# Ledger of designs, part 12: VH-VL binders against q98ui9r863to1033

Target 1, 171 residues: q98ui9r863to1033
Amino acid sequence: GTCTVYGNGHYMSFDGEKFDFLGDCDYILAQDFCPNNMDAGTFRIVIQNNACGKSLSICSLKITLIFESSEIRLLEGRIQEIATDPGAEKNYKVDLRGGYIVIETTQGMSFMWDQKTTVVVHVTPSFQGKVCGLCGDFDGRSRNDFTTRGQSVEMSIQEFGNSWKITSTCS
Key: E = the ipSAE of ESMFold2; O = the ipSAE of OpenDDE; V2 = 0.75 times the mean of E and O plus 0.25 times the DockQ between their complexes.

## First folded at step 4 (VH-VL)

Design p46 (framework fv_fezakinumab; at its last look DockQ between E and O 0.04; V2 from the best seeds 0.00; counts 0 for: pae E 11.2 > 2, placed apart)
Fold by ESMFold2, look of step 5:
Structure p46 (fold): chain C 171 residues (1-171), chain A 122 residues (1-122), chain B 111 residues (1-111)
Amino acid sequence: as target 1 above (171 residues)
Amino acid sequence: QVQLVQSGAEVKKPGASVKVSCKASGYTFTDYYMHWVRQAPGQGLEWVGWINPYSGGTFYAQKFRGRVTMTRDTSISTAYMELSRLRSDDTAVYYCARGSYYEWFGDYFDYWGRGTLVTVSS
Amino acid sequence: QAVLTQPPSVSGAPGQRVTISCTGSSSNIGAGYDVHWYQQLPGTAPKLLIYGNSNRPSGVPDRFSGSKSGTSASLAITGLQAEDEADYYCQSYDSSLSGSVFGGGTQLTVL
């Protein structure tokens, strides 16, 4: 499954659903810390849009990847790796490929960022039905991708997007 | 009706630079990558690079890095490609082409400009 | 040298079927990246003919079809018509070059 964020808040979900969402908080793009996943979660990707001054347009992204023993912060093409458990073995690798920052976990999640506003998240088929967030639930049915954090299917794109907001980071 | 209108033909001497424009209409300019592709006379297509018109982010094929600059002006929906330190082997038709917004690892070009002939002669 | 290999030319009589091959490597088609096809009529810009290996954009007749297998792709044209005389290019993504790559082009002659 592949999920893409591009342009001014444009998304394509793991199941191919296209939508537009523009919010001013941090949002869960994709994670496997979900009610449908009986295993311990292995990743969470948080995304925040950075506006162009007073404009509502997006100039850049702030991205936080949270793994089992590490946190990676991405802003303006910079990478900050933080070991939250320094004694644990790293379950990811960071690489640069063709102008993209690529971060891959041993569990089969690949994250790619053009260092500006474009993000691609790929998960192997083993994640089917185990992920949630703005990228949807990867259940093979595009109409169900809009499951909210409260696990209801919403008709409003804005309601769906805001259900994945991390309210402690709104400002 | 998607349309890409390119600037007119250019004749340049070696060592000069050229800036080709591509004005987009019929779609939201900032939602799609803009690619540049060139074709020397009697030859095949060669990819030059892309610009993300939303962010201004660019990526250039290795052959052109250091000589090509892609920019855009979102207020007039126009992309630009500037090629510097021109050589005779830069003589080609330069096309702008719109990329698909739902694929970027295997992007395809659904609409093309008519091309701008750049001739470099000594 | 083009990254993707196409025959320089193919020919066929009206009504016949022709195929145009596109051979890549493990860093492009063999890595699973899609193949796209373009038609370039004399004196014109390329036009998208097939995308995502086998999909036709609106307005492209169903006598054009595409397929992909392994490290290769193929464009098939059935019911060949005089207006099909053109150059044809395949295109994909190459991970080692981190960008789009084209075949060298195939000139189709309608006999």
Scores: ipSAE 0.007, ipTM 0.560, lowest interface PAE 11.2, mean pLDDT 84
Fold by ESMFold2-Fast, scan of step 4:
Structure p46 (fold): chain C 171 residues (1-171), chain A 122 residues (1-122), chain B 111 residues (1-111)
Amino acid sequence: as target 1 above (171 residues)
Amino acid sequence: QVQLVQSGAEVKKPGASVKVSCKASGYTFTDYYMHWVRQAPGQGLEWVGWINPYSGGTFYAQKFRGRVTMTRDTSISTAYMELSRLRSDDTAVYYCARGSYYEWFGDYFDYWGRGTLVTVSS
Amino acid sequence: QAVLTQPPSVSGAPGQRVTISCTGSSSNIGAGYDVHWYQQLPGTAPKLLIYGNSNRPSGVPDRFSGSKSGTSASLAITGLQAEDEADYYCQSYDSSLSGSVFGGGTQLTVL
């Protein structure tokens, strides 16, 4: 499945549901350490809005990608990488394609960023029902329902989005 | 509320290893880095490294590489720091501290454990 | 050796103002990394006092303030009180070490 973030807070989940959410914290976009997959933790993607100069308008995203042996931070076209298991082989590759920074893992997740506000996440069918976050759970049943971190299904997009925030990061 | 509860004081001989625990409560354990900071008697604070409890990924200060190992157990929200081949100058209070998830690895430490005194003597 | 330089001690009378400096280099404060400050009362763990150069956590009085300029930062304490007697540490990030770095600490004495 494919999850897309675009423009000023526009989302399309892995199950094809569209919604708008704008927050001032760091948010878990997608991860695979979830209630139905507690032995995983092979990736986590965190996003934060990055303001344009002195205004509060969003001109780009700040993105953190957490993998088992590395972390990557992306901001304003810059890539910063840290190895968290020195000597381990990378399980991903980084490319630049048509203005996008592209990160592909060997485990079936790929990530693309236009260096502004558009993010695209692909996961293989092997992740069906095993992911969570703002991108949803990829179970084919998330029409007009949004699963919070606490496992409730909310009709409020604000309650859904706020359940995926990292609390101390809010401005 | 946020609490970090550390294991009790240890006395070790030179050459031994020590493993200090830090049990977190009051927040989502996998959302925040756990840092370790030490303080020798009468001296200042010295950063040892961090673990990301989500991934188990670690990063250590160069001084401690090869001697320190950080791990965690997500089922009990506990982080561990093991320091091996102890020397007398490893005598210090060892603190766990929660990182803020700050930009560009520049974490600040918003909550601290009470510290574990490790004494290394013959 | 501490990577960031602080004076070892500072003193003031109750009600007065003191400042504690924190001097870095081009690989840390001079590279634009933020400075954070901690207060350590005798026999206790450090407590976050200032983060991100000038922000106060809830519960920290506004008589504590932080600032940063060039390769240095400072902590200002106004209206000194006896309970302010403590060690104060600055902290930043160093790009050449890829890690957190602390100042050597400053003992504040309220006369």
Scores: ipSAE 0.741, ipTM 0.894, lowest interface PAE 1.0, mean pLDDT 87
Fold by OpenDDE, look of step 5:
Formats: structure tokens, C-alpha cells, sequence
Structure p46 (fold): chain C 171 residues (1-171), chain A 122 residues (1-122), chain B 111 residues (1-111)
């Protein structure tokens, strides 16, 4: 499954559902620490729109990738990799391919960012039904992609999006 | 309402260890970093480190690496800070503070516990 | 000793305007990291006063304001009141330390 974030708040879920969401907080884009997932999680991707100065336009993203023993914080032109357990083996690799930052985990999640507004998250079929967030649950059913953090299906994109807020940077 | 309730004051001898707890309520515990900040008597604030309750990941100030261990119990929304090999200059009020997830790679602390006085004396 | 430099003390009379400076370096404020301010009343825990350079949390009066320029930040208090007597700390992030850093604190006395 492939989830895509692009442009000014455009999303396409793992199951291909498209929606627009412009939030001003931090949101869980995708993770596998989900209530319906009995397996141990391996990643969390948090995104925040980065406005261009005082503009309301999104020019880039602030992204945090959380792994079991590491954390990566991304901003245009800036990468901070934090090894939270220096003794643990990394279960991911970071690569720069052209203008893209590519992060791949051994568990089958791949993250790609153009360092602007385009993010592509790919998960192997093994993640079917085991992920959650703005990208949906990757269960092959697009109708339930707007499942809130409380595990209710919402028709309102705003309610759905806001449910995946983890911290507020709203002013 | 967000509350951070810390354990009571501790008196320790040099070389001992102390473990301070911080129980969070009023918000989703795993959504916010928990930071620890200490303040020696009559001195300023000193950042100790943070834990991500979601992953259990930690990052400590260089000064405390090797002596500090931050943990959490998500089942009871409680963060712990253990400081070992205590010395007199570790005497301070230790605060847990809820941090923003990140802001330009940095956090701010929007809620604080009332602090736990740790006294290290012979 | 503190990474961020604050004046140790400032004072003002009720109703006056006072400013507290916070001077950093190219590895923290100058690197673009936000500055936050905390108020610590005597015998209490710090309280968030300003975040993100100039934002006030709910409950903080608008007579408190923050600004940032270059490698420095400033906290301004207008209409100084007796209850403002406290210690004030600036805080930011330092890339060279990969961690949060505080100023040394400023004791504000209301005359």
C-alpha cells in the first residue's frame, strides 16, 4: 500500500482514498501501533505543515519518524537522527536519492520525502490492517479509511483529521 | 485538566540512587514527550533529558548520560527518572514537564509537576 | 554557565514596562530555534509564559510579549504588577548539544 501526501494538504490513503486536510497541528500520518494491531509496533510518522513564513501556504513539512530505538526529525535542509538506544541495532536505513530523503525499515515500511510537500509512505502487504493514521488502515477497503483514532468512521474529513492530532501547535 | 503528580521528597546518601515518579493525567500520555528538568537550590533550571512515552525512546543531556535512566509505564501513565551514583551537587528539585512533540527540533514545556526535592547528603 | 545569557536581575515600578533579554548563539537562537519563556513564582514550579517566540498560552495576559531577532530574544512586560515579581527563564534548543537549554534566569523585582 502506498500513501501519498502532496501539494497543499492533499492526501491519498493506503487504499487509494483521496481527501484534503489542512491542519495546523501535529498529526499521525501512519503508524503500526494501533488498537486493532496485536503485534508490536515498529514505526510512527508524524507530520506538521510548515508554512512559508507568515503565509498560510504550505511550502514544506515537519516530519518526525519514531522507531523503537531511534527518532528522526526532518525539516527542509535539516535532518536530525537521534539514537535513543545507542546499543541497539538500527532497523532502518537513510538514503539520499536525488532530492529525496528515503528511509526504509527492515519491517517493510519505506518513507520518501522530496523535502518539500510530497511524502510517500509505502508498506508491504504484511502491514494490511495493521496500520492507522491519516493514511488509513490499509485493509483494502477505502470506505473505512476515515477511521478516527477512536475507531469510528467519520464522514467529516475535519473530524477524521483532527482525531489524529497528537499535539497542538495551533495558535 | 492536565496534571503531573510527582513522588515525594527523597533524602539519599552519596553513591545511592533515586527514582522519581511522575503520574500524568488529563491527556493522552503517549502523545507527548516527558522531559525532566532540575533546579539546584537558588540556581537556574537545567534540562536533564526526555522520554518518548510512545516508544520508550530517551535522550539525555550529555552531563547525565550513564547516570540517568528514564522509563515509563503506559498502563498507569507514569514516567520515571532514576539517577544513580548520586553526589551532593545532585541536590535539587526535579521537575517532570510535558513537552511539545517538537518545534524546530526543540520542545517547550507547557505543564510542569510541582517538583520533587532530592537531597543528597552524608 | 548557562548556554543562554540573561541579566541576573531587572526591576521596575508598577505600571512600567520592563524587558528581559536572552542572548544565544549560532547553535541555538541564531540557528532558528524557537525561544520559550517561563515564569517561576517564589516557591513554585515554572509556568509556561511564552512559547514559539511570541505566543501566549491561555491564561497569560497580553501584557506579556516575546520577540526574537538574530541570536537574541526578549520578553517584555507592560503594565508591571506586583504579582509579576518572579524569576523568568528563557529556553531554546541547541543543535550542538542536541538538547534543550535554559537561560540563567532573571529575577524581576517590582519596586
Amino acid sequence: as target 1 above (171 residues)
Amino acid sequence: QVQLVQSGAEVKKPGASVKVSCKASGYTFTDYYMHWVRQAPGQGLEWVGWINPYSGGTFYAQKFRGRVTMTRDTSISTAYMELSRLRSDDTAVYYCARGSYYEWFGDYFDYWGRGTLVTVSS
Amino acid sequence: QAVLTQPPSVSGAPGQRVTISCTGSSSNIGAGYDVHWYQQLPGTAPKLLIYGNSNRPSGVPDRFSGSKSGTSASLAITGLQAEDEADYYCQSYDSSLSGSVFGGGTQLTVL
Scores: ipSAE 0.511, ipTM 0.862, lowest interface PAE 1.1, mean pLDDT 92
ESMFold2 (binder alone), look of step 5: mean pLDDT 94; pTM 0.956

Design p47 (framework fv_fezakinumab)
Fold by ESMFold2-Fast, scan of step 4:
Structure p47 (fold): chain C 171 residues (1-171), chain A 122 residues (1-122), chain B 111 residues (1-111)
Amino acid sequence: as target 1 above (171 residues)
Amino acid sequence: QVQLVQSGAEVKKPGASVKVSCKASGYTFTDYYMHWVRQAPGQGLEWVGWINPYSGGTFYAQKFRGRVTMTRDTSISTAYMELSRLRSDDTAVYYCARESYYEWFGDYFDYWGRGTLVTVSS
Amino acid sequence: QAVLTQPPSVSGAPGQRVTISCTGSSSNIGAGYDVHWYQQLPGTAPKLLIYGNSNRPSGVPDRFSGSKSGTSASLAITGLQAEDEADYYCQSYDSSLSGSVFGGGTQLTVL
């Protein structure tokens, strides 16, 4: 399945549900540290909208990718790769293709970023029912895409989005 | 209410190891990095390293590599720092501190534990 | 030795203005990384005072302000009060060390 962020708060979940959500905090976009897979999780992707001065418009995304032995931080075209276990074999590759930064893992997750506001996350079918976050649970049912961190299905997009926030340092 | 509760003071002999704990409450433990910072008596703050409670990944300051190990137990929302081969100049208050995001490359510490005094003497 | 340089002490009388400097290098403050400030009262843990160069957490009086220029940052305290007597630490990130770095600390004495 494929999850896409189009910028300006536009989302398409792994199950094909479209929604709009704007928040001023850090949010879990997608991860596999979820119920039914907590001890075997392999990745977490965190996003934050970077606003343009006095405007409510989004200038870019700030992105952190967290893996077992490494972390990658992305901001305004800058990349910081951190080896959290320098002795471990890298489980990902970084490539630059046509203006996109592409990160592919050996575990079946791929990430693409246009260095601005567009993000594409692809996961293999082995992740069905094992992912959660703003991208949804990839269980083949679009009605479940608004599952909160507490595992409740919410009809309110605002409540759904707010359940995946990481920090309250946002105003 | 966010709280970081640290284990009690320890007295160790040179060459021993010490393991300090930091129990978090009032937030989702796996959503925030935990850092360790020490302060020798009458001295300044010295950064030791961080652990990502989500992944278990760690990064240590060069000075402590080979002697420090950071771990966590997500079932009890507790982070640990173990320092081995203790020397008298390891005598310090050891703090755990929660990292908050503002800039991805310039993170700050919004909540601190009260500190654990580790005294190394013969 | 601390990576960021602060004066070891500063003093002032009640009601006066004091400024505490924090000097870095091209691998930290000079590379554009933000500066954060902590206040440590005697016998207590540090407390966040300023983050992201100039932002105040809830509960911090507007008498405290931060600024950054080039490779340096400064903390200004106006209307100095006896309760401001404490140690003050600046903190940033250093790209060559891939970690957090602190200043050596400044002891503020209120006469």
Scores: ipSAE 0.007, ipTM 0.566, lowest interface PAE 11.1, mean pLDDT 83

Design p54 (framework fv_fezakinumab)
Fold by ESMFold2-Fast, scan of step 4:
Structure p54 (fold): chain C 171 residues (1-171), chain A 122 residues (1-122), chain B 111 residues (1-111)
Amino acid sequence: as target 1 above (171 residues)
Amino acid sequence: QVQLVQSGAEVKKPGASVKVSCKASGYTFTDYYMHWVRQAPGQGLEWVGWINPYSGGTYYAQKFRGRVTMTRDTSISTAYMELSRLRSDDTAVYYCARDSYYEWFGDYFDYWGRGTLVTVSS
Amino acid sequence: QAVLTQPPSVSGAPGQRVTISCTGSSSNIGAGYDVHWYQQLPGTAPKLLIYGNSNRPSGVPDRFSGSKSGTSASLAITGLQAEDEADYYCQSYDSSLSGSVFGGGTQLTVL
């Protein structure tokens, strides 16, 4: 499935549900360490809105990608890669394609970023029901795409989004 | 309320290993990196490394590579630091400290454990 | 040796102002990384005093302030009190080491 972030806080979940959410914190976009998959997580994607110039509107995202043996931090004009297991071979590739930074992993997740506000996350069908975050649970049922970190299904998009924040990061 | 509770003092012989624990409560354990910082008696603070409790990923200061291993157990919200091949100059108070998850790398430590004294003596 | 340079000691009388410097290089403070400060009372763990160059956590009195310029930062303590007697550490991030770095610490004596 495919999850997309575009423009100023527009989302499409892995199950195709569209919603708008704009917050002041870092948010977990997608991860695979979840209540129905408590084995060691293979990835986590965290996003934060980055203000631009005088208008203070959102011009780009700050992105952190966490993998089992590496981490990648992305901000416009800067990329930082850290090996978190120097003995391991890289399990991902970084490519530049049509203005996008493309990161493909060997675990069946790929990530694409236009260095502004558009993010695309692809996961293979093997991740069905095993992911969570703002991108939803990819279980083929859009009615439970707004599952909070506390495992409740919310009709309020603000409560849903707020449940995926990292608390100390709020402005 | 955030708390980091560390294991009790240890006395070890040169050449032994020590494993210090740090049990976190009051927040989502997998959301924040955990750092280890040591302080020899009468000396300054020295950064040892960090672990990401989400992935188990680690990054160690060059001085400790090959002797330190950091792990965690997400089921009990506990981080561990094991230091091997101990020498007398490893005698220090070892602190765990929570990363603030600050904006770009440059994080500060917002909560600290009380410290674990490790004494290496013959 | 510590990566960031602090004076080993500083002293002042009650009510006075003292300043503690923290000098870095182009790979840390000079690269734009923020400076944070910790206070360590005898026998205790360090406590966050200033973060992000000049911000104070809740509960820290406004007589503590931080600033940064170029490759250096400073902690200012006004209206010095006996309970301020402690060790003070600056901390930043070093891009060449990809890790946190500390100053050597400054012992503040209240005369």
Scores: ipSAE 0.657, ipTM 0.870, lowest interface PAE 1.4, mean pLDDT 87

Design p55 (framework fv_fezakinumab)
Fold by ESMFold2-Fast, scan of step 4:
Structure p55 (fold): chain C 171 residues (1-171), chain A 122 residues (1-122), chain B 111 residues (1-111)
Amino acid sequence: as target 1 above (171 residues)
Amino acid sequence: QVQLVQSGAEVKKPGASVKVSCKASGYTFDDYYMHWVRQAPGQGLEWVGWINPYRGGTFYAQKFRGRVTMTRDTSISTAYMELSRLRSDDTAVYYCARDSYYQWFGDYFDYWGRGTLVTVSS
Amino acid sequence: QAVLTQPPSVSGAPGQRVTISCTGSSSNIGAGYDVHWYQQLPGTAPKLLIYGNSNRPSGVPDRFSGSKSGTSASLAITGLQAEDEADYYCQSYDSSLSGYVFGGGTQLTVL
């Protein structure tokens, strides 16, 4: 399944549901550290809007990818790779293709970023029902893509988006 | 040429339901979200909701939740909006309008149907 | 009630310039969401006139231009013509409503 972020907070979930949401916190875009897969989690992708000047207009995204033994921080075309367990084998590759930063894991997650506001996350069928976040749960049904962090299905996009915020990061 | 052809005018009693159709041609129906927008006589435009024709997913404005249902039939490239428990203030021209972006959520409506007048009167 | 505020009417003489304002709030235009404009000729459906604050669709003359600043946007029409008589609507997205919002519409009179 593919999840996409574009421009002024436009989203398309792994199950094909579209919505838009603009917040001022860090948000969990996609992860497999979810209630049915907590002990076997392999990635977490966090996004934050990077504002232009004094307005709330979005120039780009700030992105953090968290893996078992590494963390990758992406901001304004810059890549910072941090080893959180320096002795562990790296489970991902970083490549630069046609203006995109591309990160692929050996577990079947691929991430692409245009260094501005476009993010594409692809997960293999092995992740079906194991992911959560703004990208939804990839269970083949778009109706439950608005599942909150508390496991409730919410109709309000604002409530759904806010359920995936990292509270300590809010302005 | 993109064309959205809507069903004809309807007259309904308060408490009834109405189902408006919008038949698309000139593009691949599944590739663009369809929105519904209404306009009461002499009044402005009001967004009702959207449907994803590919998967059938929907999202409705808060004001209409519980009363509106959007569906589609991909075999005839037709989208439907059904509004139930009609009130006199539901009297309006109902437009279908295509989302601006190919297989992505857009921000504006690039092609509009001619509208369907729904009159709710006792 | 409309979420975005437009003047109910504007008027101008042929060849003149008119500007139609669209005022929002921190949850829509002020939050950085784009503004789009539609022209509705009498008895017709709305037609896309400006998208993404300042872009023109194919077939829209360069006499029509859009801009956005802060919590407001404006549509400018130069070289005003009789055919421009119509209602004009601005449209954006509102994060607090999780939905699309329109201005109340502005009736343009040419004479």
Scores: ipSAE 0.006, ipTM 0.485, lowest interface PAE 16.5, mean pLDDT 83

Design s01 (framework fv_emapalumab)
Fold by ESMFold2-Fast, scan of step 4:
Structure s01 (fold): chain C 171 residues (1-171), chain A 122 residues (1-122), chain B 111 residues (1-111)
Amino acid sequence: as target 1 above (171 residues)
Amino acid sequence: EVQLLESGGGLVQPGGSLRLSCAASGFTFSSYYMSWVRQAPGKGLEWVSAISGSGGSTYYADSVKGRFTISRDNSKNTLYLQMNSLRAEDTAVYYCAKRFTYYWLSYYFDYWGQGTLVTVSS
Amino acid sequence: NFMLTQPHSVSESPGKTVTISCTRSSGSIASNYVQWYQQRPGSSPTTVIYEDNQRPSGVPDRFSGSIDSSSNSASLTISGLKTEDEADYYCQSYDSSNHVVFGGGTKLTVL
């Protein structure tokens, strides 16, 4: 399934649900450290809006990808790779393709960023029901795409979005 | 209905060993983190150890590291705590506790057993 | 690592409101969720609040939880106090090392 972030706070979940959310914290976009996969998580993608100029208008995204042995930080077209387990085999590849920074894991997750505000996340069918975050749970049903961290389905987009914030990162 | 039943508590001399068991029912045992939490007589709650659903990750309080071993047998829906080199300060009621759904920002115990008393005395 | 500090005891009359604080010694109280457990003598702990402010099924709405980042504390508030609310109350959070931390506990006496 495919999840897309576009145009300053527009989202399309893995199950095709569209919504708008704009926050001022770091948010979990997608991860597989979720119910039904708690012991076998392989990735976590965190996003934050990057403000430009005195008006604090959003011009790009800051993105952090966390893997078992590595962390990748993306900001303003720059790639910073950090080995969290030095000497472990790298289980991902980084490529530049058509203006996008592309990161693909051996576990079937691929990430694309246009170095601005567009992010595309693809996961193989093996991830059905194993992912969570702003991108939803990829279970083939849009009804539960607004599932909070507390496993409640919220009708409020603000409540849903805020449930995925990393509270220590808020102003 | 979720049930957690501890057993194996008793009187043991300092330096001795004891193995606690917790029989779980009413949920998919292998999918949840499990913990041991203890409470000394008249004192507060103290987290002791935790184990992931698969058993692949274990965690210990500094006070018990190197002496206690947490394990589980998912085929029997049973959690264990092997306690070695017991000290008087390990005297407590030991509770088996189930973690709610995994979130890296939350460690919520949604169900607790009745507890089993361990007394370390000469 | 951090500690969670609670008052040793609080007392209030039936029908009144009481608030029990839980202060984090280092790092933000808001960085990890806080739970609150109630324990009566001879009983196992039961949850009254989880994940800062959520009530389990069966817990009356007289119980509420909140987070105050300015004082770096979580609070459990019990309104309309009843004699059956007399118990020990424990706050609980955890650190990034997967270490679970409990507060020292507060004995609530309903006068």
Scores: ipSAE 0.005, ipTM 0.539, lowest interface PAE 10.0, mean pLDDT 84

Design s02 (framework fv_emapalumab)
Fold by ESMFold2-Fast, scan of step 4:
Structure s02 (fold): chain C 171 residues (1-171), chain A 122 residues (1-122), chain B 111 residues (1-111)
Amino acid sequence: as target 1 above (171 residues)
Amino acid sequence: EVQLLESGGGLVQPGGSLRLSCAASGFTFSSYYMSWVRQAPGKGLEWVSAISGSGGSTYYADSVKGRFTISRDNSKNTLYLQMNSLRAEDTAVYYCAKRFYYDWLSYYFDYWGQGTLVTVSS
Amino acid sequence: NFMLTQPHSVSESPGKTVTISCTRSSGSIASNYVQWYQQRPGSSPTTVIYEDNQRPSGVPDRFSGSIDSSSNSASLTISGLKTEDEADYYCQSYDSSNHVVFGGGTKLTVL
């Protein structure tokens, strides 16, 4: 399934649900460190949900991809790769294709960023029911895309979005 | 089923050394940060040390820095704590603890071992 | 460098609600996640709340966590108190250097 982020706070989940959400914290966009896959988790994607006002030309998304031994920080059209465990082997590769920075894991997650405001996350069918975050559960049912961090299904976009905030990053 | 089994505790004299072990099972050991947390008799919990999944990064509480060394053998699914220059205030039950997420944004311990008692006394 | 301060003890009757506070001495309580652990006599700690307000599978919904930035504190709330809730409770966070910090612990007595 494919999850897309574009502009300031526009989302399309893995199951095709569209919504708008803005907040002032960092949020888990997608991860596979979820209740039915905790010991086999391989990635977490964090998006800084920053309101750029009326002009998108002066802002770009701030995104961090977190892996077992490394993290990749994407900011202002730049990529910074940081080894958090320098002795460990990486499970991903980084490429540049057609203006996009592309990050692919060996487990079947692909991340594409246009170096501005568009992000595309693709996961293979093996991730069905094993991902969680703003991008949803990827279980083939849009209604489940609003599952909160605490495992309840919420209808409110505000409550759904706030359930995926990283509290330590809030002002 | 996740299990963490500590061993190696015992009685040592001040200035002595002791090595603790924690045998892990039920999860992909090499993928998770591991920690040692201690508890003096009748007192609260105190974090001692942490080690990354590969063993490439280690962290220590200021009270043990320079005296304790955390290490791991991923081929044996075993965590170690080498304790040198032991002091009476190091007397505690030492717990092996597993980190929940493999990221820097959270430091939550989802599983704990049974603990092993270390007594530093003359 | 900061401390997490908890009351030493709290008591309440079965069926009532109790709240245990955890106050950060410097820096914002919201700067880093707060966890809560339950330790019964003779047992290892177990998690009742992680990342401020999340409940692990198997923990009853009677347990809840919250953050109050105005008092710079985290709180663990246990409703419908049962005798088996009697235990020591510890809050835990971490500093900017990723050193783990535990609160001093609160002994909950259910009378």
Scores: ipSAE 0.000, ipTM 0.497, lowest interface PAE 12.9, mean pLDDT 81

